# VHH binders against F-box protein SKIP19 (SKIP19), part 1

All scores and structures are predictions.

Target 1, 302 residues: F-box protein SKIP19 (SKIP19), of Arabidopsis thaliana (Mouse-ear cress) (q9m0u9)
Amino acid sequence: MASSSSPPAAMEVGESTNWTELPPELTSAILHRLGAIEILENAQKVCRSWRRVCKDPSMWRKIDMHNLGDLDDMDYNLEIMCRHAVDRSQGGLVDIGIWYFGTVDLLNYIAHRSSNLRSLRLIRCSQITDDGFVEAVVKLPLEELELSYCSFSVESLRVVGQCCLNMKTLKLNKHPQKENDDDALAIAETMPKLRHLQLCGNGLSDTGLNAILDNCSNLEHLDLRRCFNVNLVGDLQKRCFESVKVVRHPNDSIHDIDIGSSEDEDPYDFSDIDLMSGDDDFEGYYDFSGASDFSDYDQFDF
Unless a header shows other numbers, all headers, positions and changes below count from the first letter of the chain; antibody chains aren't numbered by Kabat.
F, E and O are the ipSAE of ESMFold2-Fast, ESMFold2 and OpenDDE, as the mean of both directions, binder to target and target to binder. V2 is 0.75 times the mean of E and O plus 0.25 times the DockQ between their complexes.
[cut] marks letters that were taken out.
Atom coordinates printed by the task and the answers are left out, and those that the model quotes come from them; centres of patches stay.

## First folded at step 10 (VHH; from v3 with D28E S53R)

Design x5
Fold by OpenDDE, look of step 11:
Structure x5 (fold): chain B 302 residues (1-302), chain A 119 residues (1-119)
Amino acid sequence: as target 1 above (302 residues)
Amino acid sequence: QVQLQESGGGLVQAGGSLRLSCAASGREFDYYAMGWYRQAPGKEREFVATISRGGSTYYADSVKGRFTISRDNAKNTVYLQMNSLKPEDTAVYYCAADWDSSYEDYDYWGQGTQVTVSS
C-alpha cells in the first residue's frame, strides 16, 4: 500500500494585488500615510485613479510638509509646493505641519486660505518673525499648536494664548534651556484649557510647573522630558501625578519625539498603528524540541 | 491660487497664423507644467500641447508640426504659436497649469480665448 504523498499544496501565487485598481476609499487611506511632498511628487503620478484621489480636496484637510531640511538640494520650492497643497484643500485645511521652510508669506497665505485651521505645527522654522507669526496665527481658531525648535519670543506665545482661547494642545519643544519660567508663566496665564502640554527641553522650574498646574486644570498629558530645572520630587511630584494622567519625566527617553534630525528617524515607527490589541491568548507552545543531530558529515579524503 | 488669462484669439483665414498668450498670476509659474486645450462647438475638450517645467514639449497629432508651445518664465507666460491654421482648428482655446503634465486633469484653467478660422 504505497502511501501517495500528496504533492505539497502549490503555494497559490497570491494574485498580485493591482494597487491601481483599489477602491478610492482604500487608496485614500493608504495615501493619507504619505506626506504632501510624496503625494505631489510621486503618488499622483502613479496612475489616473491615484491622481484622482490625490486631487480630491478631502486628501488635503491635513497637510504634512515633512522633509529632511536639505532645502538647497531639492528640485522644487517647498513653499510653493505648500501653497499648492493649501490650494488643493479648497479651504478645507484643518491641520498643517511645516518643517524648516516656513515663511511669514506662507503663514499669511495659509491664514487667508484656511480660516478653519485648528492645528498648526512649525518645526525648525527660523525664517518666521515674531510679528509675522502673531499676525497670521491670531486670525486662526487654533486648538493645537506646535512650535518645536523655533525662536519665537515668550510675548508671541502669550499673545497667541490670549487670542486662541480654545488651545487644547501645545508642543513647545526646545533645546535644553537654563532656568527660565517665562514660557510656563505665559502658558499658565493664557491657556487654561490645555489638555496636552509638551515642553521638551524647557527651562521651567518648580515655580513654573506649579503655575501651570494651578491654572491648567484640564491637563491630561504633561511632557517634561529634558526639563532639567524641574525637581519633580516630594509634594510637587505628588501634585503632578494626582492632577495629570500622563506625565513624562525629565529623564525619560526622547526617541519618540520627532526632532527633525535625519539620523534618528526610524522610518518604521509603526507606533501610531493602533493595533487593536485583540487579546487572542494564542498560547501556542511551539515546542522547538527537534534538535536533529547533524552528526554525520563524513571526512572526504581527497 | 494661480489665475490664468488667455489672449490673442481672433478671426484668421485658412493658412494664416495666430499666437495665443496665457499669463499666469503669482510667483509660482516656473513650478507648473503648462498646457493648451481646445473645445470646438458641440465637441469635447481636447488636448493641444503641453510644456513641462523643464521645457519639454508634447503635441496632439492633429497640431503636430503646425503649433509650437513655449514659455517665458520671466513673464509668467505660456504661448501657443499656431501656423497653417485650418477651419478644423476653430475652437475656444484654454490655458491650463498643473504641478505635473502627466494627465489632462489640470489644477488650474483659464477662461479661454476664441479662435475662428475662416475657409
Scores: ipSAE 0.479, ipTM 0.798, lowest interface PAE 1.4, mean pLDDT 86
Fold by ESMFold2, look of step 10:
Structure x5 (fold): chain B 302 residues (1-302), chain A 119 residues (1-119)
Amino acid sequence: as target 1 above (302 residues)
Amino acid sequence: QVQLQESGGGLVQAGGSLRLSCAASGREFDYYAMGWYRQAPGKEREFVATISRGGSTYYADSVKGRFTISRDNAKNTVYLQMNSLKPEDTAVYYCAADWDSSYEDYDYWGQGTQVTVSS
């Protein structure tokens, strides 16, 4: 046992501290704040009590695979780790978020093992085809969907709306687009139960927005940041503020757009997190010249 | 579908040797810890050996110096070389895998292979 003679200090400390005697419910509350990577690489090694909690399927009801996209710099494979985390859920997975490494094969793995999945978030997952996406999610009872900085077609979005009849939250974020109402019309036609809609960078016009307001009567939160083809004035402005509790305007601050909702956050909370602005906001601003009229959008470009 | 399949068990004389193999399928196990456990009739399952993701090994005191665990990541396979076998080594031997081996409660298990050591 020459190679195992000096175990990590955290494991020895975990055996001798008050943390080893915490009730499982309190331990799980502490550990729920950690993402899957931190649990598998660190938390489950602390002590036997923490390990037992980390292996409980209830701990894996929600899986957060957030990462910085530096996939070649790590000693492990996130896709393989994600499959392991899904296995630990033992079919109880309700909510999963995947940044960068998502593939059609991984989505199929999740869908075949997670018949009660309610929330799927895909951020910057460029490996997933339209056909692969719809095949994986057509049978899932999704109520929340995020597709941020992914290249999915309006046809895929329409199929999702037709198959997932209880969609309540949609985040469909893109780099600023040319005028195009296709997404807005698909949403209006297929997702009447929406309460929360985030369309950062969408190309919709006033026509598309009116279609959404006409058909999504339960809408409570509407985020139109970087939707530069919408002109919220006059009758349209009046409609929005009378129909929707919270509206984010096209030129409102964008420093929090690249962060997904967390399970501890209220879906009405459009929080300010500056860490994400360094990863994405600067690149997005090179594609658009609309920053001259509203200083909130300029603070990240210069 | 993750599968661990043991082979190489059998009947052997005391003092003899056997090599067990565990072929993993359904996932690349390069990033996993792998281990061997055994259960004799009427006894609890007990730890035998582990090999970490990085190749570090750890052994139960009862087998240290006689057993050697190794892995071949290209074949997705882990081995247990068992030398100087004793009748008390008689058991069903199970292969196991998990993301970490610190506390021996692995997530994936094989069906086991019988090892019988006659006196």
Scores: ipSAE 0.636, ipTM 0.874, lowest interface PAE 1.4, mean pLDDT 82

## First folded at step 11 (VHH; from x5 with G26E Y58N)

Design y7
Fold by OpenDDE, look of step 12:
Structure y7 (fold): chain B 302 residues (1-302), chain A 119 residues (1-119)
Amino acid sequence: as target 1 above (302 residues)
Amino acid sequence: QVQLQESGGGLVQAGGSLRLSCAASEREFDYYAMGWYRQAPGKEREFVATISRGGSTNYADSVKGRFTISRDNAKNTVYLQMNSLKPEDTAVYYCAADWDSSYEDYDYWGQGTQVTVSS
């Protein structure tokens, strides 16, 4: 009785989902994972249905202008593109991230067009002056601010803290600095409502950290990665962990921090060399026993 | 926001010619596709012509061979040369701008300029 093995059920070639016929809400959810650049340069050109979604103001409540490409090879102006993206929001912009190309003019444009902006992220925006930054930002009801790898003065930070009274999140990431408590003191003085604070690479000392802990009683998250002037030990460590729910230690990994450029990957971070300490004790006893007796080579007399 | 200002409209006899101009905001013109639309009384707004950032042009069938769209980036201006005008060309002509010209849905619009072609 030959058991006729029924052929495996032909996988029903699943109906090729026509991506152009998706519900607008689903299309929106998918496209929202793209940055503004990808939306404007690519997604909105795909089909009429995608174009409609890309033109909906709700798509532009959050704008991410992060460019993963070479800025010098672009055939378009990112500032102009960003302005266009802001215009698409029709005043509904609440969150914007700008990498590299931020200008005073752009900030002023954003501030003027987006009076309800709650989150501003500036990463590696070196062209923005302190005065221009302050002038634009003090007009905004910011609750979240990121100034990562920018060159703003501590005075600018202080003024922003004094004006933005509802600041809940601050990211102030820098390359590792010498001991300097100015930022920490400005934060402690002006931002008592902070819940999330990221100070990667800040020069603050134990003094600066204590000032923050004394004045930011609502702090839930504190990121001190690469803050090498802080000695997070003993009483200070205890105080920090008792006061703050989540603390990142100065020596913790920074792999999850978007620093915008791969160039600062120290090529020598050999840290992931899993030295497989293979203690394989290969006691390979090479039994060299087989030394064959080359006895016989005769004494030729000559 | 891109501001667009049309000019050059007016009264012209059938068979005549007219040149419309649209001045755009100085800093943004080079990065936008430009277009012309028109709206006759009691009719819907209709596409007339478009010019891409690279200078590629497209025309409505009704104006093809008679109208020419062009741009001068140094002057931040787009033009519509209208030849062999017909009474049916009577409309308010609108200048439009968009980041992309793939579709006929422009984000920025001018106030329009009246073109009247008499029989």
Scores: ipSAE 0.647, ipTM 0.859, lowest interface PAE 0.9, mean pLDDT 86
Fold by ESMFold2, look of step 11:
Structure y7 (fold): chain B 302 residues (1-302), chain A 119 residues (1-119)
Amino acid sequence: as target 1 above (302 residues)
Amino acid sequence: QVQLQESGGGLVQAGGSLRLSCAASEREFDYYAMGWYRQAPGKEREFVATISRGGSTNYADSVKGRFTISRDNAKNTVYLQMNSLKPEDTAVYYCAADWDSSYEDYDYWGQGTQVTVSS
């Protein structure tokens, strides 16, 4: 994923770790862990050996543009950097993640140059319209899609399912929603090959969940955290246990979910909040199956 | 598609001057290193000048004092002012760009512009 730090430093390379002397395979393994920002601003400048690896199109099969959303105080433009990273893939891009700065123009740029894109992740990209999203995505052979805190319609989701017939992973994360089964029904109708489904904060009810279980018979992981309109008890709970290997329940802890506001992913930032309701405490999500006190109180928590 | 378009080449007498321009399109190149290279017939392409994101310049020894590289980010353009031209400066001149670095293996290259210096 994205990294906000740079392990290699040009000033220290010849005097500390001798990064220039690593075997190419080890160099590549290290550099594959870095995000695009770290590669372009730091790693590619370390030495000729690292530069050569960073220039190889195979390094750009996966582009991670994770950032903290503080776009105004960095020395570069992430949209321009992203376009450059896509160019380096030379059409071989298969996986890209974009936080905050995504636009319709950028998405079209990616789609026109990346005919083999299998995984697209958009997090907090509020500038992308439904029409722009659909136009770009129908060109792509997606198997993995994340739309987190983006305002896309169910109609757009349905078109994606109709056009991307091999969808295996869907993450559709939202702020907790009022009861609405539209997303769940669209998923059930159009994405039968789904293996991993994350619906954090979705408004689906037991009806929507049953539709998903009826039609997505290959599910291995189902994440229902903050789905406060699902009552996961009795026969429905039994059905989930029998059909799906890993199920995260509506009240399970969310400390491991990337909210997109901090790279360090420190869950204790929520535990410092002095809220008059104990149910809003991050450690206060008690992980009870089949019950949710938060449906009465925790509607506006992010 | 990113394009670098050179212009300003032509025929000039020895001792004369030319200014080459290279306009970048599609995106702002403010964050890029830009450079000029040249290739004479039958010879390998050689470095001429480079300018970093921050405006730092470097020159080949054969052109120091005679050539000046500059950039105008508002016009998305890099220039090569060539003074005191010699017949050995005759070549096709290429503009190049990459995300800012000191290395010469640029990602983007122009199509080139011919410079011919006669006696």
Scores: ipSAE 0.603, ipTM 0.864, lowest interface PAE 1.3, mean pLDDT 82

## First folded at step 12 (VHH; from y7 with S102P)

Design k5
Fold by ESMFold2, look of step 13:
Structure k5 (fold): chain B 302 residues (1-302), chain A 119 residues (1-119)
Amino acid sequence: as target 1 above (302 residues)
Amino acid sequence: QVQLQESGGGLVQAGGSLRLSCAASEREFDYYAMGWYRQAPGKEREFVATISRGGSTNYADSVKGRFTISRDNAKNTVYLQMNSLKPEDTAVYYCAADWDSPYEDYDYWGQGTQVTVSS
């Protein structure tokens, strides 16, 4: 097929900005910090030097599709944009993050074209079924998986652990759950190589945590924020801190993790108050907040 | 998998007209710039015409006033109306597409359709 050859060389146009005066390594470093939306809609249009970098498949080894979830307000389709970004990787994609718009069809598109994918992050992707997710993921050599606010079953998690034998990072974030150790037991059973585990809002108890510590002997980082059924005291506390380098406690601040339940902040939305008012140990974090009232938690002053 | 399929090529006498079509598949191309290139025997592939996602057009000097590019997003199709054809227009014509930008180095290319203009 004659169209399988490389496209024609780009025509040069005179530079009107000092962006072309940057050392190539600085240009690449700047562009690597941008997400796919910013690259495709803006950065690639700045000048021919930036365009050339943005067209290079090496720029697309990691694809970040972070967005605010306001899909109906956008002047473009994120699923179509994501498929384009995957095409630019030319099979070299190793890390992709998708917020909101993920579907089984998109996941299959990625899996079929990205045989070296090591890291998959799905955040608030409500259209993906358990069966569709499992079928796609068992084809991938994943070492990192994030499933945040996605409602996948324990059975799906267990299958992933059984098939992705080198899982080293798992982020399984949920809104705070009632006591349930099923996730913790599945992780303990199937993911012994984990080094980083984030379980924000998980329903695990001390029993589930002990199972994880029993079976995940390589664990270096453990994030238990909003795991309100864990009481990290006594022998369990000692065991946890002796075997894990970094532990985030159930009541630690979550300002560095996106758990938002709405796209636009409603000034009269009291969902955060309901979440905090049910915690009988709330007073224990007074010294770190700078205020005694947890309503100040929404302030970003540190 | 993205596919651009050209059609409408053929043999035509000098002074005649042809309309080329390029149908895109796999995804909607509403957000893409689309274009036409051609490659004559013994020459490098050359730019013919582009149309942005907003409908702005650009033409090579050699075809201005004779060729018109247009798009129909509902049909996922771009067209090239070629009038007042000359033997020099003889080439394989390729459809191309990329995420919208002012530049003409596209990611996706069609198979091409032969246009032959005889005297």
Scores: ipSAE 0.741, ipTM 0.909, lowest interface PAE 0.8, mean pLDDT 82
Fold by OpenDDE, look of step 12:
Structure k5 (fold): chain B 302 residues (1-302), chain A 119 residues (1-119)
Amino acid sequence: as target 1 above (302 residues)
Amino acid sequence: QVQLQESGGGLVQAGGSLRLSCAASEREFDYYAMGWYRQAPGKEREFVATISRGGSTNYADSVKGRFTISRDNAKNTVYLQMNSLKPEDTAVYYCAADWDSPYEDYDYWGQGTQVTVSS
């Protein structure tokens, strides 16, 4: 009696989900994972249903203008695109991130059209002047500020802290600096409500850190990665870990920090050479004992 | 915000021609698709013509072969050449702009210019 093994049930070719027929809420959730650039250049052109979702002001409450491509090869102006994105929000913009292309004019435009902006992220925006930055930002009810790899003065930071009294999050990432407590002191003086502080590569010393700990009593997260002028040992270490829930150490990995361009990946970070110190002492004694006795080659008498 | 200003409207006899112009804000024109719409009294606004950022054009069936949309990026201006005008073409004509789009929906609108075609 040969047990006829029934062939495995043909996996029902799952109904090819027509992506154009998804509920608007689901489409929105998917498209929101795209940056503003991808939405404007690609997603809104796919179909009418996607276009409708892309034009909804709710899609533009948060704007991420991060570009993963080469800025020089773009067929569009990112500043103009950003202005358009801001216009799509119809004044409902609460969070905006700008990489590389930020200008004073753009900031003023944002400040004028987005009076309820709570989060501003500027990454590697070198074209923005201190005066222009201050003029635009002091008008905004910011609770979150990122100034990563920008060249703003400590005075600009101080003025922003004095005006933005509800600052809860500050990211002030820099390339590793010499010892300088100016930023730390400005933060300690003007931003007592901080809960999250990221100072990657800041030049602050123990003095600056103590000032922050003395004046920022609500601090829950402190990121000191690449702060090589801080000696986080002994009493200071204890104080830091007792006062702050999450502390990142100066020597902790920075792989999770979005630094924008890969150009600063030191190609020589040989750190992941797991030197397999396999001390496997394979003393493989190759006993070459088998020297066969080639004795017998007879003296031919010619 | 992109500002659009229409001009060139007026009174014309049936069979006549008119050229509308729409001037856009200087810095932004090259990146936008441009369109013309019209609204007759008591009617809904209707699509007339569009020109993409790349220069591709589309027309409503009612104006196809009579109207021509064009753009001059150096002047930040879009044009609508209207030939063989009919009384049915009487409307307020609106210029519109949006980020590069294949669809007849626009985020920015002009104030409109009146075109009247007399029988």
Scores: ipSAE 0.680, ipTM 0.874, lowest interface PAE 0.9, mean pLDDT 86

